# VHH binders against Flagellar brake protein YcgR (ycgR), part 29

Target 1, 263 residues: Flagellar brake protein YcgR (ycgR), of Thauera aminoaromatica (c4kar8)
Amino acid sequence: MAELSTPSPASPAPLDGGRGDELEKFTLRGARQILQLLQDLITHRGLITAHTGGGHSFMTAVLKVDEERGRVVLDPSPDPQANRRALAAPRLTCVTQLDGIRIQFPLVGLGEGQDKGRPALFAPLPAEMLRLQRREFYRLQVPLAHELSCLLKAEDLARKPVEVSARVIDIGAGGVAVVVPTGAAEFVIGGTLPACRLALPDGEPIELDLEVRNLNRQTQRNGTEQLRVGLRFAALPRAADTRIQRYIFKTERALNAKARGGL

## First folded at step 17 (VHH)

Design LA92 (from W55 with T105Y P107S)
Fold by OpenDDE, fold request of step 23:
Structure LA92 (fold): chain B 263 residues (1-263), chain A 119 residues (1-119)
Amino acid sequence: as target 1 above (263 residues)
Amino acid sequence: DVQLVESGGGLVQAGGSLRLSCAASGFTFSSYAMYWGRQAPGKGREWVSGISSGGGSTAYASSVKGRFTISRDNAKNTLYLQMNNLKPEDTALYYCAKQDYEWGYFSYWGQGTQVTVSS
């Protein structure tokens, strides 16, 4: 009687893998982008919460970016103990907000010195900065099988009206991201696309105005370049909002059920 | 290296006009959407206008709509901002920005050009 060892149910792969990819989308690694963002922090006199570890933090601000020396200058804490902790920390985690967007960046190699005769903290420029746009609205990644589309009314290079059927890749209460072939239409951040049509599985397309919020070029595995267009709902009727929310909810529920091994 | 050089700023009276230029180099200008931003004293940088790579689509902040016109000459690698009916509130350092298609937003590269509108 050979005891058929029931194969131990494969531990569900930690859902943590999806968060990493999302985080990468919001991570700035370009030197210039970092410099610009730091400069913006200076301009806005944004208060930064610097975390030194162990539950300790202090308030600081970026005072200066020294591009020549590749360092950032921070305002020291009025608390000498906080400064000591900061200097002793292997890594400083800086958190701030700019225009409602959470910004997080690490600083390593913190030192103390003087800037223009005033005490200051110095660190090498961060290698990365995380800019988390408060997606006020959770965006659902649209399953490929749903084949959601949005008919975009845009203009071509000749300013001729064109209609582009775009695949919807994510959807939230605040907008959609779509992919279009490169060169299909002209897009610009801040541009409005009027009277577009979002096709949901549960009925007639929703007519809505869209505003371009971001533009990303993506290269597919096959080498084809596509343009990802982030679009905000500029004027969403209540009925449309309800339909979108229903779709999101239904889809999420289905995805969760599948993840739990129910289908 | 990407370079954006803004010019055309100056002192102008309210109701006056200026035309800003941004000379672009170090990249394929015609392949990028371009933008103007401005920073008033003591304020953050503000988006002003954008134009698609081919110039077929334009966008404007509500504060400048109807007064400013963005344009580009891809043959000259130059971005323009025609500013009409200028107001004291338009006083700012104006920057040219290039679309960053990897990041999804746009980046400022130049030193800016100062526009001062007197009352």
Scores: ipSAE 0.876, ipTM 0.969, lowest interface PAE 0.5, mean pLDDT 89
Fold by OpenDDE, fold request of step 20:
Structure LA92 (fold): chain B 263 residues (1-263), chain A 119 residues (1-119)
Amino acid sequence: as target 1 above (263 residues)
Amino acid sequence: DVQLVESGGGLVQAGGSLRLSCAASGFTFSSYAMYWGRQAPGKGREWVSGISSGGGSTAYASSVKGRFTISRDNAKNTLYLQMNNLKPEDTALYYCAKQDYEWGYFSYWGQGTQVTVSS
């Protein structure tokens, strides 16, 4: 019985991770903004995964913001060992989502105590919070029936040019997300894919240059691993932009009509 | 635990060259795209370069394109950045970063290595 070593949950990207130049616009540093976001987390009872390092984490929630004392109150873990790890950690990395937006923030100087007679964890207010709204542009989820595809010109592990037909899963004015089989090609954030071909239902494929913006490994329900590649339009001719916008608009209209009980 | 240890920084005159190294441990290095970033004094951290897991694809910020070369040795679990024709504006703390396929971006794990370019 080969003990399938459950891959240790990958530690979330630290707050200072990623493309710092891009993440800065999503980083809240204002005291009021931070307080508001924490209050929103309280209001929505958002569950937070607190990472303590070493592949360990526990579930918590923001219970209260103490503005007078400049601290946040967290729900302790029911596991005493998790709490000990949290207290011993030089830094907690807290990860949550609110309205589909990923939120990440560090906590340092964690202590334990009581809030109104109940056990609680305390930390100074975070100096910064990352509210990652990745979508600068609205992206339409492409209906499966449309079978949009993008022919990617990339390289394989042997640096051999390869063409990969990728399914488009979402599209917006700024780019597309595609899925490719794992190992089909090599990708790197910031990389350019020249002379790709985006196939729309309304005519000939659009030739365009794409820039890789993000890379996600996804496991399908059937257990198949795929790579989701977020791509930005690097150079889009005006005519192509018009076609893409038209497609998006028409598709959205159709989806909305259907949702309203229309044919 | 994931560890990235940067080295090779130092003081160099404008027009000079440096080679940075990043030693990786705690993960399957060959399965991850890797990156370099830098942080100049008083500025935010910026992306510098990236390399795919197999090394077949590379990318560069416009500010370093044609001057810097990213490479990797998967057998040694090491990432490199060859920096040529260095400029004073290249002065920064340089960090190695690992792709995070769950987050979709990359994460910095090391303490960085200081590069100072004198005029």
Scores: ipSAE 0.881, ipTM 0.966, lowest interface PAE 0.5, mean pLDDT 88
Fold by OpenDDE, last read:
Order: structure tokens, then C-alpha cells, then sequence
Structure LA92 (fold): chain B 263 residues (1-263), chain A 119 residues (1-119)
């Protein structure tokens, strides 16, 4: 009677390995990148939630970047107790959003002082900043089984209108990321692509204006270079928004069902 | 090493014009979208304009649209910003920026050129 050793159920692969690599892609460590992002926060008057630990936080803003001294100037809280907590904290975790992108960065070595005769908080420049595109939280990775395409109306080198069929790789309420062949069209951040057509499976394509927000060169596994274009919906009609949301919801449900072992 | 050197700034009266130049070196200029940004006194840097690698596409901030023209000469590795009908609000240090296709955004490299518009 040979005891059939029931194979021990394979321990679920630790979920932790994939998330770390993804976070690294969104972590800025370059001094110039950090400075630029901080300057952008100043320009847009981005409100920052500074977490001091223990469940406490206060609202602040970057007032100035002092490149010479390698420090950032923050607006102090109107609450003296919050400022005391901030100064006592070994680390601040700053969280903000810029153009729908979540930004998180640590500040260490907070001090108080004056900037132009006004009370201010000072910290060394962050060593790293995490820029999480809202897409990560709210954007659906488009499954290959449910392909979406976007017809981009762009311009070529001669400023002649060209149409580029682009594969949508992710979609959210605020926009899409698409992949195009390198050289298919001319793209620039801040550029508008008018009257593009997003093809959804539920009906006719949605006509919409897109704004270029980011440009990434990616090398495929086969060695072919492609351009990932992050696009914001410049103006999305309510009906279009509803359709997009419906698609996202339906697709997410399908993915979840599949993940639960539902054929 | 990537170098961007801005020039052409100066003092100009309101309504006047300036042409900024950015000399690029240390990379294949024609392969990168390029940008202008500016930093006014006491303010953060703001995006002003962008041009695609080949020059086929351009973009402008609403504040400068219709007044500024971005262009490039890839043979000379030079980016330009023609600024017309200048206003006091255009007073800033102007920077040239290079697209970072790994990061997905653009980075400023130069020291900037000062533009001062008097009333």
C-alpha cells in the first residue's frame, strides 16, 4: 500500500517581488529630476500633506528650492503644535498630487527658520521622489484579450497631418497610454492631438482631444524600440466618460473573475 | 556629457522682441524633443514651449501662445525661442530643457538666460 504523498500545495509566490520593481520605475533619484519636480510643485502651488507619524499630518507647500544650499523651504502650519511635531519627527512623508499624479517624498532633517522675514520650515533636498501616475491607482492595464486602439491624429516632420493607429496599454478616467512605432509621428509634451478616436468594444469610437503628457522610449523584448505616449483627455464628454468607466468596470470584473478561477 | 547653453536674453521694453538660443551638445540633438521653461523671480519654473525631435510638432503655454515661436536647427544643434510682444510678466530666467525618454518628462541642464521686460 504505497502512501501516495499528496503534493504539498505550492506556496503562493510572495506578491512582494513584483511591486518593488514597479516602484523603482517611478522613483526619481536624479538631482535634476528632483529639482524639476519640486519647482513644478512651486509653480502649481501644489498643496502637500506632510505626515509626521503617529497619524498626524499638516498641510504645507513648497515655497522655494534653494539649490545653492541644497534645501527646500516649506510653508509652516498655522498650528504651532503641528510644527512642533514636524520638527520632532525623524522623517516627514510628504504626499501631494500634481496633474493627477501622486507624488511622495521623504524629508529628513527638518528645521525651522525664516524666509524673507516669515517663519518657514527647511529641509535638505529629498534624495528620492516617488512619482506615481494616477494611472497606477486608477488605470486599467488593457488586457491583450481586450485590445483597445486609439487613432492618433498627429503631424509628421513636415507638419503634415498623419494618422497613427496606436495600441492602448492602459486606460483611466483621465487618459490613456499608447504605444506607437518610433518615428510614426512627431510628439511633444504639451502638444494637443485633436479629434483622436478611441475605439472601445461597446460601439463606435469616441472622438476626443488628447494632450501629450509624457514620452517614454521602450525597447521590446525583440529589441525593437517603441514610443510610449502618455495622453490626457483634454475634454471628455460625459457620455464618453461613462463609456470609458463602463469599459474599465467590465474589464476589471472579468479580470477578477478569471483570477478567482472563473473560466 | 549633456550640455545646454542658453543665450540671447537681455533687457527689453514691453512690446519688444527677443530671440533666445540654446546650443546643445553631448547628445544626438535631432533625436530629442526640446523645451523652454522659465523661472520668474519668487516663482517656480514653468513650462513655456516644446518642439518635437524633428520639429514637426510644437506646443505652447497659454500665457505665451501667439507671441512666442519655438524652432530648431538640427544641423546646428540649436534650439530657438522667438519672443514677440514681450510683457513684464515674461521677465524670467529662461532655460532650455531636453526630453528624458526614460523618465518620460524633460530636464533642464543649462544655467539659463535672463530676460527682463521693463514697463
Amino acid sequence: as target 1 above (263 residues)
Amino acid sequence: DVQLVESGGGLVQAGGSLRLSCAASGFTFSSYAMYWGRQAPGKGREWVSGISSGGGSTAYASSVKGRFTISRDNAKNTLYLQMNNLKPEDTALYYCAKQDYEWGYFSYWGQGTQVTVSS
Scores: ipSAE 0.864, ipTM 0.970, lowest interface PAE 0.5, mean pLDDT 89
Fold by OpenDDE, last read:
Structure LA92 (fold): chain B 263 residues (1-263), chain A 119 residues (1-119)
Amino acid sequence: as target 1 above (263 residues)
Amino acid sequence: DVQLVESGGGLVQAGGSLRLSCAASGFTFSSYAMYWGRQAPGKGREWVSGISSGGGSTAYASSVKGRFTISRDNAKNTLYLQMNNLKPEDTALYYCAKQDYEWGYFSYWGQGTQVTVSS
C-alpha cells in the first residue's frame, strides 16, 4: 500500500528584506486561526469571489465549516456553467473582504454534494489564508474612464529592452496593479523595473522605480489572456507620493459622492 | 502532478561554492517564472532568487546578491542556483518554487536540498 504522499499544499513564499516576513505575518496557517476566520466569514455573511481560472469567477459564500470532517461548505453558483468550471478547476482562489481587510485563500479538491438537502460545494479546509490589513494594502480601483497608464521598462523573451504601456487597474499608497498582454514582457517577482512612468490625469507622468510583487494570469471575456502585474513603488519621490495620494483622495471622494446619489 | 526535485546540496566550508539544481516535471516549465527559497533551522522560509520564464529577468535577495546566480535550461526543464562565497548564514534547506499565476505568488513543491556551510 504505497502511502500516496499527498503533495504538501503550496504556500506563498515571502520576499527578502523583512517584507517577505510581512507576507508571512499576514498568512494564517494555524488550524484554529483558519477556522476562526472562516467562522467570521459565515457570521458576517461575507460574499466571496471564487476564481476558477481562465479569468472566470463566481460569487459564493461560506455556508458551513465542518470541523469534524475538515471541510468547508460553499454556496454554489446559480450558473451551472460556473459550477462546472469550479469543479473542473484544480484550484479555486477565493477572495473576500471582512471589515475592510482583504482575505484570500485557496481551495483544492472541490466537490459537489448536498447539505441538508440543498446543493452545495465542498472542499477541504484551506491550509493557509492570507489576511491583508487595510492600512498597508488598500488599493483604489481605478475607474475605467480615468484611463490611467504606466509605461513599463522591461525586457522581452529575447532579452531586448521593451517599453510596454500598461493599463492601471488599481492604485494605492504602496503601488499599482497593471495589466499587460501576455508575452509583452518578462516579469519575475522581486524584479525591479527602473525608470517607469506613471501617467496621472493631473499632469506630467511620474518617473518611478517599480518592484514586481505578484503575477496573475487573467482571461478577458473575449477570451484574450492578459497578465496582471502587482507593482510596489520601490523609490517614490515625495512630490510623486503627494500627487498619488491626492489622486486617490479625489477619486474616492468622487466615487462616494456618486454612490450617495449626489452626482 | 507538479514535481520539483532539488539536488546539489552538501557540506562546504565558508568561502566555498555549490551549484543547486531543480528538476521540474508535470507542467510546461518554460511558461513559468521559477524561484529559489531557503529555510534555516528555526526560521521561516525566505525568498532567495527568481528568474522569469524565458530567463531574461532575474532577481536576488540582498543577502545573496553578487554571490548567487540563478539560471535555467528550459530544454532540460531544470532550474539552477550557483552559490559562490558561501557563508555560515547560508546554511538552510533550499527549495525550488514555481510561479502560481492563479494565486499570484510562487509555491514550493519539493522536499528541498540541505546546504550546510561550516565556519
Scores: ipSAE 0.885, ipTM 0.968, lowest interface PAE 0.4, mean pLDDT 88

Design LA92 (from W55 with T105Y P107S)
Fold by ESMFold2, look of step 21:
Structure LA92 (fold): chain B 263 residues (1-263), chain A 119 residues (1-119)
Amino acid sequence: as target 1 above (263 residues)
Amino acid sequence: DVQLVESGGGLVQAGGSLRLSCAASGFTFSSYAMYWGRQAPGKGREWVSGISSGGGSTAYASSVKGRFTISRDNAKNTLYLQMNNLKPEDTALYYCAKQDYEWGYFSYWGQGTQVTVSS
């Protein structure tokens, strides 16, 4: 008999992974793969959001992996209430990113203790880790000097049409990421922005439709908040695709030549 | 605590209609884009629809476009999903979700409300 209710999920859900079987292809279960991924998080000092359920979370990091004892060592929260919630939770859902790839893993059996005289949290190694590689293709980081922009046709907070010039920060075969000032327009994941214009350094701007894939808030040094918008090319004519691929190829060759000439 | 409470589900014949509600508390509802997702028995979770914080932009999965309408009432902290011309494949547990700007997707599902469409 099917259950009529399911416990409230605290974990984010992927947009394209509407089927449980689709997430399995992104799930790592091999001990060596898991250890290597945890070590990568340590090396890159990855910040982890640890969800304790009921909408509560706290920031942490993997400090080290104790292979001999089969456990991970986590940084405790400066907020004692967050630590108490984490220790009481039946499982901790850890979410982070590494090289733009979403990583999620459960920890069960969390305990407290000390590591070399400092407070720490401990848990057995996770039995699985989700490594959600959403981008199957390379993304070129756009050189600032190119001043690539994309004119977005969206709506403002008053539901009126607006055009927003957004700076392109990366570009690949399947889409772009842009930044806009917070509040310049409203976006929703899954929404389509019709008839946007992508300005490449050579030639006329490309008219294209874009689909919103992710929305991240970013704070600049001066405290100014901006929104990073991940956009997918919804339908890309062959001529537009060719121009984008040529831009990427030419720019990458130029960047590689500068790197070699600098040595 | 952040809380999302879904309601309005039930048993309905194919071709019928239902209106789902999601009561939100514990956060500033009007500051966040909101979403509906669903999970059929034995299947993974599927994004269904989304609406921007002010309600100016909406989006729908192709499987529900033209049949479902998302809306919100920011004064009542409530999200809605009007479902018309229901089909057996719409049978699922429906969840609302809140935008999470830290990692860029949506999070914090409620307990869900069951929708069952008989053929």
Scores: ipSAE 0.530, ipTM 0.864, lowest interface PAE 1.6, mean pLDDT 82
Fold by ESMFold2, fold request of step 23:
Structure LA92 (fold): chain B 263 residues (1-263), chain A 119 residues (1-119)
Amino acid sequence: as target 1 above (263 residues)
Amino acid sequence: DVQLVESGGGLVQAGGSLRLSCAASGFTFSSYAMYWGRQAPGKGREWVSGISSGGGSTAYASSVKGRFTISRDNAKNTLYLQMNNLKPEDTALYYCAKQDYEWGYFSYWGQGTQVTVSS
């Protein structure tokens, strides 16, 4: 049947997304930054997984950047079918790592041709590249002994209020991460949780509004499924901010004194 | 082989309504939070709305709150976006997205559906 008709192109390869303000800070759009990152991939001989959709991918590399023509030159696959899938795809989603940092960029308008007499794949320079580096925001890892918790005012399947006591695993100036059983409540990125209560050691709980920023799931070996919920402080009163910073500073100082004491 | 197929876009006049659909296959739809995003001309892709796996929680960008309604039918593996009181700034290519619980964010899988608001 394949010889008698051309099958529909495979679905486009996935492109990671999130709230614009969350992923936007990891997205490079400056021409100089993009060229520098592509050159780093060339220099370090970075291997790239190129996703063509339909669960298909192939290994490639950026051979060069042709600044005069405004395009990247990619190593074609030795598998002719992989090259045909890449050329038919509405976009090529390129994924790699450089120095442990995840890099992703889409290429559209992929074509084939020759570079110095050898087969090559070509595409316009990407208008953006995702370079995921999570160093922007300090987060204290909460000692287990503190058993820090946050009472979440969330919603159940019936859109009814439900309170979930969640263990706080890290805390910083801009938010917390908590862990809950996967089915404890309904969560969605961008959802807001008003009037939650953060219980710091010694003192009254802090009432604050939270916004869901990311959701990770893991299944423990015993079959228990847990959800890690990344939460942003939606509006943080000055007094609450001061208490949080004081907790972080005091805890860091205690941890550092223990380490410096040569225990 | 995750597939998301958007439909329901078109040309409408300002103040009009459209209902977008997203047909999902290749995964257990009811186990995943789902999202709508859009890409206006000359802009990056932006989050519009999200809905939890069971439908109990929804969220909206401030620019569409009160005008757009996200919903899902888990029996039909379909996500919807009801768009009312459309404005020219809503002109964009609209995409649905699936939560990725290993990555922690969401991913777009489809080609999108074009919404164009005239006037």
Scores: ipSAE 0.751, ipTM 0.936, lowest interface PAE 0.7, mean pLDDT 83
Fold by ESMFold2, last read:
Structure LA92 (fold): chain B 263 residues (1-263), chain A 119 residues (1-119)
Amino acid sequence: as target 1 above (263 residues)
Amino acid sequence: DVQLVESGGGLVQAGGSLRLSCAASGFTFSSYAMYWGRQAPGKGREWVSGISSGGGSTAYASSVKGRFTISRDNAKNTLYLQMNNLKPEDTALYYCAKQDYEWGYFSYWGQGTQVTVSS
């Protein structure tokens, strides 16, 4: 009698990437990109949670973009106190989701007025918009057949060392993502795992320090929970960097050749 | 609904100590990594510390390591930050945050608690 009522609701609270401005690589700053994303929100009539600070927020929507004046037009709250808080706030942090993409952007300089005779809120176009997809797509997805692994030197509940052999699911110049069984070790964003060992096919494992940058839960088809741990390499020796880049290049070339090899 | 309520802030002399608390409700607290962040006036919010769901792993920003200690009591659904040897640079509004396992990062939900460190 298990109800399939476990949706992943969008978190209304603003995201933060923690150490090292992790979310910067998902942040749009180009004017055309920002205008297009705002227009997509208008087209889909996306509901936005606007945070005014102090734990206060209200629901709104982008009604239109005034490109000539460089402004966005927002739907005011029916609660006059929410509108007053918004107008008094130095910054309005807007959060929403569009087709599985989390969107977050600041508005500064909010004012009130009329749009076609209806009350409205106005602000300059945001200078940036976070656009975060549920999966990271900028790194090589490791083929299952390669069975790449990383031996993690992590901590248990008592802060004692524990070794976890983790499957590597993606790899890039700056890090790897691995999967581990839920509960195999304790992980937190910003945590450091010294002297881990990354096993590549072309030689001895690489010893490197890793830092936790993101943590996702993955549910396997059979209902088994795994933890996806995004890890950043500490400063890599040149030889280690070369080996990692070589693996990525060879694997990408092989994958591209298979995709075209039907000709 | 998720709620995080910060408390324990106040005015303190440089070199002094404060203990912040974060009361959590609306989710299974023991299943989530938790964080402290802070925001000085006119600045962006910065990460201060984190603790794993069971408390076995902790992490700190370099500026607070050795002075601040994060801890949690999963039976009381409460997160703590013990702040020792406070400096004027620690003056900020302090927030706790909950891990978001869908998006892979963390988020702030509460109003924060003000810490003001006088010279």
Scores: ipSAE 0.748, ipTM 0.942, lowest interface PAE 0.6, mean pLDDT 85
Fold by ESMFold2, look of step 19:
Structure LA92 (fold): chain B 263 residues (1-263), chain A 119 residues (1-119)
Amino acid sequence: as target 1 above (263 residues)
Amino acid sequence: DVQLVESGGGLVQAGGSLRLSCAASGFTFSSYAMYWGRQAPGKGREWVSGISSGGGSTAYASSVKGRFTISRDNAKNTLYLQMNNLKPEDTALYYCAKQDYEWGYFSYWGQGTQVTVSS
């Protein structure tokens, strides 16, 4: 007695539900709001990472909004294979930042063409855009030289305990993101990983509980399969919080000094 | 294409049990984490439970922990939710959901199955 429903395969996932309900309040759905945000990206010349699936992505930018045709115009990749993957993908997941605020939006129905005689990619305006307007979503990108790691206590496919050493790729006041080899352990959104150990450059590792918040699959050009795991700090002791904030502050100051080139 | 079909709902008195099923097709079921969510009348959707692709990791909302058990049968492409000691506040339309590893979250694809718990 099940009734067949045929949702569009290219439609974005709803930003609701238990672990998704926090994001709904940051979701723009009004046409004017979307147009204004896209125009802001154009004005600031924001670089966008467009994920085409299978761990592939390319850098792009919004060149213009064609309001009369209801389309966004994107800069094509100089890599022809990236453009072919984008055109074959049922959805692009576009990720960028504007003034430190993370912006994410889907584009569906991508096509190629020309804009003012130059090659361009076209898509209908997105039906929604995520604008994460909260300071707790700030994440420091961890310099590779720091080699931060987090020992995760998880389970494998046989439901047996396993320890996985995961590289920390970003860190903020509320959590970390790590990468692990695909298949190293099983994760589920909402799952709690107790007694993990976060290794900062100073002092002994921090023991903490982590909650899984998001899971992204990545397939690199070299064929490496990895899983990006977004993790929230569950019950963070004050001493641990202080060490994490100190690391972030010190690293930000060092990176800012290098960005200025010493001038 | 992706299709999720929920079934097994019904009317049950408080303290009773139900087992929900979710038949999956259009994708490699064993490669994806799966979830249950629910929506009570006039409320937003609420995450209920999740299970990893191989079944080695599970998670539950605090409101259902100890009463509900998520499971999966990868040979039959089916997700289950065993609901015991049901309460009137469990009354909702229940949906299964599929992990979207490119988007990073999960999504609902089916029409849901109604669970009504009388006091």
Scores: ipSAE 0.624, ipTM 0.892, lowest interface PAE 1.2, mean pLDDT 83

